# Designs tried in a protein design chat: VHH binders against Mitochondrial Rho GTPase 3 (MIRO3). Part 19

Target 1, 175 residues: Mitochondrial Rho GTPase 3 (MIRO3), of Arabidopsis thaliana (Mouse-ear cress) (q9ma88r425to599)
Amino acid sequence: RKVVQCFVFGPKNAGKSALLNQFIGRSYDDDSNNNNGSTDEHYAVNMVKEPGVISDTDKTLVLKEVRIKDDGFMLSKEALAACDVAIFIYDSSDEYSWNRAVDMLAEVATIAKDSGYVFPCLMVAAKTDLDPFPVAIQESTRVTQDIGIDAPIPISSKLGDVSNLFRKILTAAEN
Below, E stands for the ipSAE of ESMFold2; O stands for the ipSAE of OpenDDE; V2 stands for 0.75 times the mean of E and O plus 0.25 times the DockQ between their complexes.

## First folded at step 13 (VHH; framework vhh_7qbe_3)

Design u4 (from r3 with A30M; at its last look DockQ between E and O 0.60; V2 from the best seeds 0.66)
Fold by ESMFold2, look of step 13:
Structure u4 (fold): chain B 175 residues (1-175), chain A 120 residues (1-120)
Amino acid sequence: as target 1 above (175 residues)
Amino acid sequence: QLQLVESGGGLVQAGGSLRLSCTASGRTYMMGWFRQGPGKEREFVARISYHGGSTYYADSVKGRFTISRDNAKNTLYLQMNSLKSEDTAVYYCAASQSLYYSQPSDYDSWGKGTRVTVSS
């Protein structure tokens, strides 16, 4: 049972808390829940099973919500050392949300690299069950290709539709 | 081939202000300003993310310089206030085609530079 730390970035109202709530885990250890439990709005813990993987080697995934204010980061540079993979969630129906997420990705990745940390960074397009903003797919495809990152991973706001995202996070962390 | 052209350099009295511009021939993402003073290595001045949501400044210019951009015009700006003799340098505009944009090696495209001279 190895633990993967996934930091969740994204602008306000992009769906970070909703994602964590959908991932709410029932920890197999009450001390883990009491100390870092999924009832805390800042993080969520659960087991994730990978296709074709022996179940006694299943991974524990921790999603930690990171809130960033206009005047700086709330998370210290040293705390980024604990990050195994970062995701940048945005509201696919809101162009401002997309613009903020791209800027956050570049700055967080740059700060991390300057501090000696490099981890996979994934973009996550939330609320795909709503209408996307105009030209959203064309713009996200062009920008991600030009900057050299994977296209955003789509997720719905519906409860339970996110299990594929969690598996992709674990796959990225293993590289 | 992306081209970057700086303008706005010149001679200014200490304590004065100057605004640099840099126009790009096409789409740019992360951008920055660097400078090289007489006998010194090229050094970082300021950087800005694609949509302007993140800016960062060298300590030597923080509070005096402001980086900004207008993507509709493919133009990057550097407003320089309270200029000092040590700000005398050739200022270079640079663009990055990747996530990273803090080090000179992160930048793929460079302008030819514009000279700023601050007289005492």
Scores: ipSAE 0.668, ipTM 0.846, lowest interface PAE 0.9, mean pLDDT 81
Fold by OpenDDE, look of step 13:
Structure u4 (fold): chain B 175 residues (1-175), chain A 120 residues (1-120)
Amino acid sequence: as target 1 above (175 residues)
Amino acid sequence: QLQLVESGGGLVQAGGSLRLSCTASGRTYMMGWFRQGPGKEREFVARISYHGGSTYYADSVKGRFTISRDNAKNTLYLQMNSLKSEDTAVYYCAASQSLYYSQPSDYDSWGKGTRVTVSS
């Protein structure tokens, strides 16, 4: 596939908008659109280049932010049909963010399964420039192992390089 | 496969309370309670995620039952208040070792059940 659709989930202030902005080369804005319970879909499209690979093999990655209300998902079951890979972003310094992200993961995965969709799910630990909550590493590793997913991918929008995440997203979509 | 052992069942009068416990042999992300009444199919009662941030109740028990868990003890609880005759059932503890929890089949570990009888 030349185009991979990645659905981006996460609680408020998890850094979803910042990730999208970085993906398209915009300035870091972690707080952008986090306050708006708007149903507006945000997406970012860019090419992910691999070193030493011919440009014709470059893949287009679409990051689509999915907004979830506190009382439930705004995402329709049918919308998940377009998902090639789902990432769940959380603030690595906030235990509540982690807990909420895991719950979102479970909800999305269950909905997908019930709808007959299967796609890989990745946890993304954002804001790693901040102090992690005390049980962050142990808890995240343990929980992800228990539920059969990979350990969270650490990123920091402030630290600049999120290229590895995008590559991992593509790799996951291919597997 | 996890071993689950329920306890706390018994005879209680309508309007009374009962607390069920389920001890698991290991960790699991999603745990839940199911029940099977006389002549009825097994039905969902409540579920709780690992950290307790996500709970869900059947409509028939909302406001009366509370599910909780102590991960340090690998124990699941069901506080049942305002019990009704309709609550009479064998209550089963269930655990899912996956992300999925919407179907009984998503739960791969089950207890033997504990009987709750509510007398009128």
Scores: ipSAE 0.703, ipTM 0.870, lowest interface PAE 0.8, mean pLDDT 88
ESMFold2 (binder alone), look of step 13: mean pLDDT 83; pTM 0.847

Design u5 (from r3 with Y50L; at its last look DockQ between E and O 0.76; V2 from the best seeds 0.68)
Fold by ESMFold2, look of step 13:
Order: sequence, then C-alpha cells, then structure tokens
Structure u5 (fold): chain B 175 residues (1-175), chain A 120 residues (1-120)
Amino acid sequence: as target 1 above (175 residues)
Amino acid sequence: QLQLVESGGGLVQAGGSLRLSCTASGRTYAMGWFRQGPGKEREFVARISLHGGSTYYADSVKGRFTISRDNAKNTLYLQMNSLKSEDTAVYYCAASQSLYYSQPSDYDSWGKGTRVTVSS
C-alpha cells in the first residue's frame, strides 16, 4: 500500500494548517500531481522516507485537514470512509484546546465504531515549546491511558522536526 | 465500581419544568440520560461528551430538554421544560468509562433511576 490518508482534526488555532504547510514546504514533490483540496478542504501530499534505511519504495502520505463547521454541522460516517489514520491536534498551552480535541476524538471515534470503520487515532500536542497548561501532563497521560491510545506526540511551534510525526503516522497505519 | 445517584424527580403538571441531577462517585467520561415509561422499553434521552462539546438528543425531547454537566462536582444535569404526559418515566443516569457514548452498550455504569410523573 503506497498511499496513506491521514485526517487531521483539532480546534481552531491548534496548528492544523501550520502542520500541512510544513509538510508541503519542507518536502514538496513536484513529480506527483499537485493535490490541492477544494474550497472546504485542505490537502497536503508528500513522500515520506525513512532516515538511514535504503528502501525500494517510498510511502505517500496525504494529510487532509478536516474543517468541521462550528454552525452545527455533524461529521457524517461517509466523510470517514477514506480515513486510514486520524490525528487530533491540540495546543498544549491551552486547556480549552485540549478539552475540545478530546471531545472531537470521542465524537469521531464513536462515529467510526458505529460505522464499522477501523483506523488508529493519535493525539498530537502542538506548541510544546510554550508553557503547558496546568496539569497538562497528568491529564493527557490519564486520558490517553484510559481510552487506550498512545500518549500525545509532541511537536514544537518553532524549529520542530515534524518528520518524526509523519513516520509515526505511517507506522500506525500499517499496524 | 462507579456509583451514580439520580435526584430531582417528582410529580409535575403538564407544561411544567423539572431539573434532574446525577452525582457520580468518581471520574466519568461520556454521560447520558435514558428513561423507561410504563409498559415501554428503556429509551435514549440525551448524551454529552466529557467536556460538553458534543450533545445529542432524542427527537422526542429536542428543544425541550437540555443536558449539561459540571465536572468539578462530578454531576450531570437534565433540564426538562414543557413537560408532557408522555415524558412520565423512570429516568436513569448512565456513564461510560471510555469515550464511546452512542449506544446503551457503551455505558458501563447506571443509576437506580428517579421517577418523573407528569399529570394531565
């Protein structure tokens, strides 16, 4: 399987668009078609290579920013049909961002379970170079353990190397 | 073992209002209200996510009932307005220890219920 569809969820200002821009800006590959999304969706496509490993095939990762309207629009089961991995990005310095991301995870995971879709869900803690909100480590550890997912993957708003996140996404998709 | 204790039920005239409360003995994730009317199966009323960002209601109560929660007090609420005789039921509080919360099987803790009777 050469193409992995990763849906990117999270509240406004958590870092979704910045992540997609970093993905395009650092590794944009003009050999493929430019896979720009529609007006209501934002896509980023790139190849992901393993450092220090020689491979005869690369994996293509598609990040799809899912823009769930805040006017009462419900995420439909049809929207999830193409998802191979879901990530939920939150601003680690903002407790409201964390609360919203957890509620989004619950809604998406529930829709997926009810629809028979099987894909991993990952939490991504953005802006880890800022001070975390009070109790952030205790709360994120407790919640991720209780719901049975890995601890949030940290990324920085500055100088952060997001290539590790992309590799973790691909690893989750193949398991 | 998580315990859930409902309160606030009683007798009320049609058109009236009641507020139900449910206090949990510990941490909960998603929560909901169910009810069982005379001679009927238990049915879904409303559900709410851990931080209240997602709510869902049965069609029969939309616009009349409001679910809310106060996590500092481990308490779930149901504000019931414009009550009708068909709202007469035992109301059950339910909690999930996971984030799943659309089906009764997603809820692993249940209260003993509080009776609401709406007089014609």
Scores: ipSAE 0.519, ipTM 0.782, lowest interface PAE 1.6, mean pLDDT 80
Fold by OpenDDE, look of step 13:
Structure u5 (fold): chain B 175 residues (1-175), chain A 120 residues (1-120)
Amino acid sequence: as target 1 above (175 residues)
Amino acid sequence: QLQLVESGGGLVQAGGSLRLSCTASGRTYAMGWFRQGPGKEREFVARISLHGGSTYYADSVKGRFTISRDNAKNTLYLQMNSLKSEDTAVYYCAASQSLYYSQPSDYDSWGKGTRVTVSS
């Protein structure tokens, strides 16, 4: 079985914990580790089923949440060595969340490049059940086009199935 | 073609302050400041992400210089405090049109530079 390591980035309240919870089908309490101001890593592991594929060929996806301090991007270069795909989650209703996610994307990509790592990056628009910030569509389209990544993948915990995201993550890792 | 125009350079005494500005003719992503002192190679000074959430400084200027930007004005700033003679250089503004903004080669556009002279 192929194991895919997906690093999950995003600002506070972007829905990272919710995504991990949905992925494993249980509640994940993210608050318990916030106390030390240190970069804390949380992960969730599950199998992703592909339609029409025999269960033995199912891929294992590991979602690893990477917490970055607001006052600085302290990401270890070595930590990125295990990354097969990176997703950047933002609250689609919050412009600040989007802005921060884009900045994180640039930082991570730069660090990766400098370290000789290459992995695909995906933007994930979370909380799509909420009203988007006014310039969300234009800005997201413009930025993603300019930087050469796919348009953000919309998800909502309230709207149900996030399976498509996981499949896209796996697909990205394979390409 | 994106044009970058630096301003704010000049003569200042050691311990003094200067604020540099760089105006871009259009939208930019990551931006940075570089400098080239007399007889020296061009060196990195500071960089800032598109929305300003990430900044990075050379060790030589950390704690003294502050990079910021105003996207509404397409302007990049460098606040330079506690200036030293070693800070004497031509300061260049640079802009990246990609995700990358670490290496000089990551920057697609460069200004003509503004001269900063720090007298002892």
Scores: ipSAE 0.775, ipTM 0.900, lowest interface PAE 0.6, mean pLDDT 89
ESMFold2 (binder alone), look of step 13: mean pLDDT 84; pTM 0.858

## First folded at step 14 (VHH; framework vhh_7qbe_3)

Design v1 (from u1 with Y50F; at its last read DockQ between E and O 0.70; V2 from the best seeds 0.74)
Fold by ESMFold2, last read:
Structure v1 (fold): chain B 175 residues (1-175), chain A 120 residues (1-120)
Amino acid sequence: as target 1 above (175 residues)
Amino acid sequence: QLQLVESGGGLVQAGGSLRLSCTASGRTYAMGWFRQGPGKEREFVARISFYGGSTYYADSVKGRFTISRDNAKNTLYLQMNSLKSEDTAVYYCAASQSLYYSQPSDYDSWGKGTRVTVSS
């Protein structure tokens, strides 16, 4: 069976750990026989079911949280070789969160390309149940359109709202 | 077509400082400074991310040059301190309208350059 490595970037407090926790809790309940939904310090692993035949088409999705430190990411250039899809989460109510996430996107994509790796990059607008920062929709639409990536995928703080995101991650990994 | 206009070049003594500016005719994303010395190929100097949260410098200028931007003014800056004769070059402002911004080929808009001459 196929394993999809998804690297999770984003500024502090944007919702990276919460997303991993939602994935584990959700998939732990659904996939206990196949995988008990475990996580390491920075990873969450579970099965994601596709509509249709389950025997050979289920995919294992690994969400790897990339931690932030004062001098950059806790991630080497060589670690990017394992990345199948990168997501960049931001707090949709916080303009600084958006600014930092977009800067991370450009930096990571550039480093990956210079190192010979190219993978899909998705932006994720977290906390959409809160009020967006001023001009948030206009800014995110303009930037993503101009640089040629999909509009940010919205997720709320509500449990269960993330199933569409996991499906989009797997679809992006297939291209 | 996005237009970039550099300014601030000139003649300066070794050890001196200059501040280069680059004004864009419209919205910019990632930007950088490159330079071309006499008889040399264009080389990377510094780059800055969309909102300024990430900067990267060539080793030859680290600690002496500072890249910054003011998006409200569509303006990119290069503060050049402790100038050396080796810094003599035409300095080019460049803008990328894509995700990538490290190599010259990643940049789709270029200024005509501003000359910096450092007398030793």
Scores: ipSAE 0.647, ipTM 0.839, lowest interface PAE 1.1, mean pLDDT 81
Fold by OpenDDE, last read:
Structure v1 (fold): chain B 175 residues (1-175), chain A 120 residues (1-120)
Amino acid sequence: as target 1 above (175 residues)
Amino acid sequence: QLQLVESGGGLVQAGGSLRLSCTASGRTYAMGWFRQGPGKEREFVARISFYGGSTYYADSVKGRFTISRDNAKNTLYLQMNSLKSEDTAVYYCAASQSLYYSQPSDYDSWGKGTRVTVSS
């Protein structure tokens, strides 16, 4: 596939919008101004280059932000049909953000399974420029090991440290 | 092996309330309540995510029952209000050790059940 659809899940203020902006080359400062919920952009599209590979093999990655209402997880089964990979982003400095992201992961995975959809799920630890919440390492390690998913991928949009994430997303989609 | 122990069942009058508890012997992820009435198959009642941020209810109990959990105590709760005769059943606590928790088969551990009888 030349195009990979990545669904981006996460609680409010987890850094979803910042990630999308970073993906399309928008500055962090621009994102900070848009954090007031005014940006209707729910998706970002860009090419991801693989090192050492001919340019004609470049893949298009689509990041689609999925907004989940706080009062309920109403994700339609049909919406997940287009998902090649799902990422669950959380603020690594906020325990509530982690908790919510894990709950979202479970819900999305359950819906997908029940619907007959299979796609990889990745946890993304955002805002690593901040101090992690006190039990972050222990909880993230324990939960991911117990449920059989990869350890969270650390990123910082503020520091521009997101390049590895996109490659990992593509790799996951190929497996 | 993870053990689940239900408590709080009993006889209650229609319109009354009852609170069930389920204590787990260890860490659990998603949990749920099921029930089996006389002559009926086991049916889903409610489920709750690991951190409690997501709850789901069967239509038959929605608005009357509330599922909650205290992870510090490894305890699951079911607050049952406005009980009806149709709610008479053995209530089972279940726990999942995976991401999935919608189907009965997703639950790896089950309690022995606690009987709830609602009299008219």
Scores: ipSAE 0.854, ipTM 0.941, lowest interface PAE 0.5, mean pLDDT 91
ESMFold2, look of step 14: ipSAE 0.641; ipTM 0.836
ESMFold2 (binder alone), look of step 14: mean pLDDT 82; pTM 0.843
OpenDDE, look of step 14: ipSAE 0.823; ipTM 0.926
ESMFold2, look of step 16: ipSAE 0.611; ipTM 0.817
ESMFold2 (binder alone), look of step 16: mean pLDDT 83; pTM 0.848
OpenDDE, look of step 16: ipSAE 0.824; ipTM 0.924
ESMFold2, fold request of step 23: ipSAE 0.633, 0.642, 0.635; ipTM 0.835, 0.838, 0.833
ESMFold2 (binder alone), fold request of step 23: mean pLDDT 82, 83, 83; pTM 0.847, 0.849, 0.847
OpenDDE, fold request of step 23: ipSAE 0.849, 0.845, 0.853; ipTM 0.941, 0.938, 0.941
ESMFold2, last read: ipSAE 0.604, 0.637; ipTM 0.820, 0.837
ESMFold2 (binder alone), last read: mean pLDDT 83, 83, 83; pTM 0.845, 0.847, 0.847
OpenDDE, last read: ipSAE 0.852, 0.851; ipTM 0.941, 0.941

Design v2 (from u2 with Y101W; at its last look DockQ between E and O 0.77; V2 from the best seeds 0.70)
Fold by ESMFold2, look of step 14:
Structure v2 (fold): chain B 175 residues (1-175), chain A 120 residues (1-120)
Amino acid sequence: as target 1 above (175 residues)
Amino acid sequence: QLQLVESGGGLVQAGGSLRLSCTASGRTYAMGWFRQGPGKEREFVARISFHGGSTYYADSVKGRFTISRDNAKNTLYLQMNSLKSEDTAVYYCAASQSLYWSQPSDYDSWGKGTRVTVSS
């Protein structure tokens, strides 16, 4: 079985905890790893079946929540070497959440490139069941097109279409 | 084509202050200030993320210069305090339209520059 390491970024209250909790709720209880001596890291692991492949083929997906401290970005270059795909979650009803998430994306992608690592970066629009901030779809579409990444993947605050997100994460890691 | 126009350069005594401005003709993402002294190569001064959440400075200016931006006005600023003769240069505003913003090659739009002369 192939293991995919997905790093999860995003500002506070964007929906990271809800996503990781739902992911853990479908798998074995693995939250004791929060005490591994790394600063503010949270892991979740599950098996995810890939659509369009031979039946009964599973992949192991590890979601690692990454936090940024007040002093700046604290993720070590060595930890980033393990990343197969990065996602950046924002609250689609909150323009500040969007602004912070896209700044994080640019920071992480640049650190990775300067360190010799290349992995796909995906934006995730959370809480799409709420009213988006004004011009949110136009703004996110223009920015993602301009910087050359896919349009944000929508998920609701009640986690609708969560399986679609995991599938897209695995597909991105493969190509 | 995106146009970047710097202003605010001039002659100033060592220890003095200047504020540079750069107005963009359209949408910008990561932006930065670079400078070129007489007979020298262009060098990094400061850079700022899409929405200002992150800033970086060359060691030679850290603590003396402050980069900021006002996206409503498409304007980038550089507040320069405690100026030294070594700060004499043409200062260039630059913008990146890509995901990357750490290297000069990541910047695809450049202003014509504004001259700063610091007299001893």
Scores: ipSAE 0.560, ipTM 0.790, lowest interface PAE 1.5, mean pLDDT 80
Fold by OpenDDE, look of step 14:
Structure v2 (fold): chain B 175 residues (1-175), chain A 120 residues (1-120)
Amino acid sequence: as target 1 above (175 residues)
Amino acid sequence: QLQLVESGGGLVQAGGSLRLSCTASGRTYAMGWFRQGPGKEREFVARISFHGGSTYYADSVKGRFTISRDNAKNTLYLQMNSLKSEDTAVYYCAASQSLYWSQPSDYDSWGKGTRVTVSS
């Protein structure tokens, strides 16, 4: 059984912790308690079931939340060595969140490249139950096209269906 | 494809300040400043991410120079304080059109440069 390590990046309040909680079946309301301010890293491990496929082929997905300080992005080369796929989650209703996520993407991608690491990067548009910021569609499309990544994957923690995201993460890691 | 035009260079006394500007003909992603002093190779000065969330500086200018950008104006800035004679150089604006922005080769657009002369 292959374990896939997914690094989860994103600005504050982008929904990183919520995503991890959902992945392990914790309710959205429990997100407030896991903010142990002291740990730079949070992990969630679960199996991802593929529809119509025998359970023996299920893959284990590890989501690792990477917290980045507001004063700068300092990620060590070694920290990315275990990354099979990176996702950059942002609040789709907040332009600042998008902007920061894009900056993080560039940073991580650059570090990876310089380090000789190759992994796919995915944008994740969270909180889609909220109104998107006015230029969200245009910006997201333009930026992702320009930088050569897939369009952002929309998710809503409130809507409860994030299964598609996890499958897409696994698929990306396999390609 | 992308044109970059630097401005703001000039003669300044040691300890003085200058503000450089770089105007891009279009949307840019990561941007940076480089400089080339007399008889020296082009060197990195500062870089800024797409939306300005991350900045990096050469050790020689850290604490004295500040890089910033206004994406609405497609303009990059370099505030230079406490200028030294060693800061005398032609300053070049550079822009990246990719995700990458750490290496000089990641920058595919370059300005013609603006001269900064710091007198003792």
Scores: ipSAE 0.792, ipTM 0.911, lowest interface PAE 0.6, mean pLDDT 89
ESMFold2 (binder alone), look of step 14: mean pLDDT 81; pTM 0.832

Design v3 (from u1 with A30M; at its last fold request DockQ between E and O 0.66; V2 from the best seeds 0.74)
Fold by OpenDDE, fold request of step 18:
Structure v3 (fold): chain B 175 residues (1-175), chain A 120 residues (1-120)
Amino acid sequence: as target 1 above (175 residues)
Amino acid sequence: QLQLVESGGGLVQAGGSLRLSCTASGRTYMMGWFRQGPGKEREFVARISYYGGSTYYADSVKGRFTISRDNAKNTLYLQMNSLKSEDTAVYYCAASQSLYYSQPSDYDSWGKGTRVTVSS
C-alpha cells in the first residue's frame, strides 16, 4: 500500500497540530492554523522519503488528527477501519498528558479490537525541548512494556526533530 | 501471569458496606473486579486504569461501588456501599496484561475470589 493512514490521538496541548504542521513543512510559529476553532478534522498529507530507497517506493503518509472531546471518543467504529497505525501524542513535560494519552491508547485499541480492527499503536513523547516531568522516562518505559508496545518516540516540533517519527510510523504500518 | 489475592469478603447486612482488596504480584495497566453469584454467570463489576483516569462500572453497581487502586502497594480496592442481596457473590480480582479490557477474556490474571454474602 502506497498510502498509510495514521490517526493522531492525544490530549489537549499535546502537540498534535504542531506535528501535523511540521509534517507538511509549516513553521512552528505559524499559529494561524491553531486558532481555527473549527471542529474540523485536521489532516496532513505528505510523502515520506525512505533513505536509500528509489523514489518509486515512497509512501504517502496521511496524518489525521482525532479530536477527543472530554465526554468521550467521538470516533465512530467505522472510522477506525481506515486506520493503519495510531499514534498517541503527549506532552512529555506534563504527567497528566502522559496519563491521559495512555488511557486513550487503551481505549482506542480496545474499541478497535472489539470492532474487528487491529493496528499498531505508537506513543509519541512530544515537546522534548521542555523538561520532562519527574519519572517520565521510567514511567513511560515501564507502562509501555506492561501493555506490550514500544517505548515512546521522542519528538520536538519546535526543534524540528520529527523525521524519525514518520519513518517509524510507516514501519509500524508495514508490520 | 500475575498472582492476585482477594480479601475483605464476608457476611454483611443489606445496606451495609464492605471493602475488598486485591493484592497483585506485579504491575498491570488495567485491573478490575468481577463477580459470580449463585447460579449466575460471572459478570463485570468495575475496572480501573493504572493511573485511575479511566474507570467503568456495571450499571448494577454504579453509584454504590467505588473502585480504586494503590499502585505503590500493587493493590486494588472495591468499596461497596449500600449492599443488596443481589450483590451476593464471589468477587474476583482480574488484571489485564494487554491493552484490551472490554471482555473477560482480556484479563489473563484472576484471583481465587472472595465471598461476599449480603443478608436481608
Scores: ipSAE 0.801, ipTM 0.914, lowest interface PAE 0.6, mean pLDDT 90
Fold by ESMFold2, fold request of step 18:
Structure v3 (fold): chain B 175 residues (1-175), chain A 120 residues (1-120)
Amino acid sequence: as target 1 above (175 residues)
Amino acid sequence: QLQLVESGGGLVQAGGSLRLSCTASGRTYMMGWFRQGPGKEREFVARISYYGGSTYYADSVKGRFTISRDNAKNTLYLQMNSLKSEDTAVYYCAASQSLYYSQPSDYDSWGKGTRVTVSS
């Protein structure tokens, strides 16, 4: 069975922790090495069915939330070697959230490539059950098309939307 | 075809300041400034993400240069303070139409450059 590592980026309050909480799974403290405070990263692990695959051939998906600091992220460049796919979550009702997610996407992708890593990057529009910020669809469509990535994947509080995201993450990691 | 036009270059005394501008003929995304001194290869100076939330500088210019942009005017800026003779170069504006914007090969469009000469 294959394990897919998905790094979850996005500005504060965009919905990163809520997504991990919705992803039914187990959390691990890697304290077998007696680390102090170095094991406080947030991640969730669960099995997910591939599209069109018989239920006996499950995939393991690991979502790792990347925390944000004022001048960057709490993630080493070496840790990017484990990334199979990166997602960038933004609050679709908040234009600032969209601006920050786009900028973060470009920065992370550039840092990764300079370090020798290239992985699929997906944008995720969270909170689509709220009113979107003005011109959100036009701006997100134009920007993603022009920089050569897929349009943002919408999610809401509905469980079905989140399950679709997990399947798209698996597809991106394998393509 | 996207065109980038730099301006603001000239002669300036060491320790002085200069502001470069780069006007694009259309919409741009990730952008950067590069420079080429006499007998040298083109080198990175600074880069900025589309909405301006991420900036990065070459070590030789950190704390002295500031990159910024005004997307409503399709304009990129480089404020250069505390200029040194080693800053003498032709400065190039560049735009990337992809996620990547670190190396010269990441950039799809280039200006013709504006010359900055710093006198001792």
Scores: ipSAE 0.740, ipTM 0.889, lowest interface PAE 0.7, mean pLDDT 82
ESMFold2, look of step 14: ipSAE 0.685; ipTM 0.856
ESMFold2 (binder alone), look of step 14: mean pLDDT 83; pTM 0.865
OpenDDE, look of step 14: ipSAE 0.760; ipTM 0.896
ESMFold2, fold request of step 18: ipSAE 0.725, 0.732; ipTM 0.888, 0.889
ESMFold2 (binder alone), fold request of step 18: mean pLDDT 83, 83, 83; pTM 0.852, 0.855, 0.855
OpenDDE, fold request of step 18: ipSAE 0.755, 0.789; ipTM 0.892, 0.908

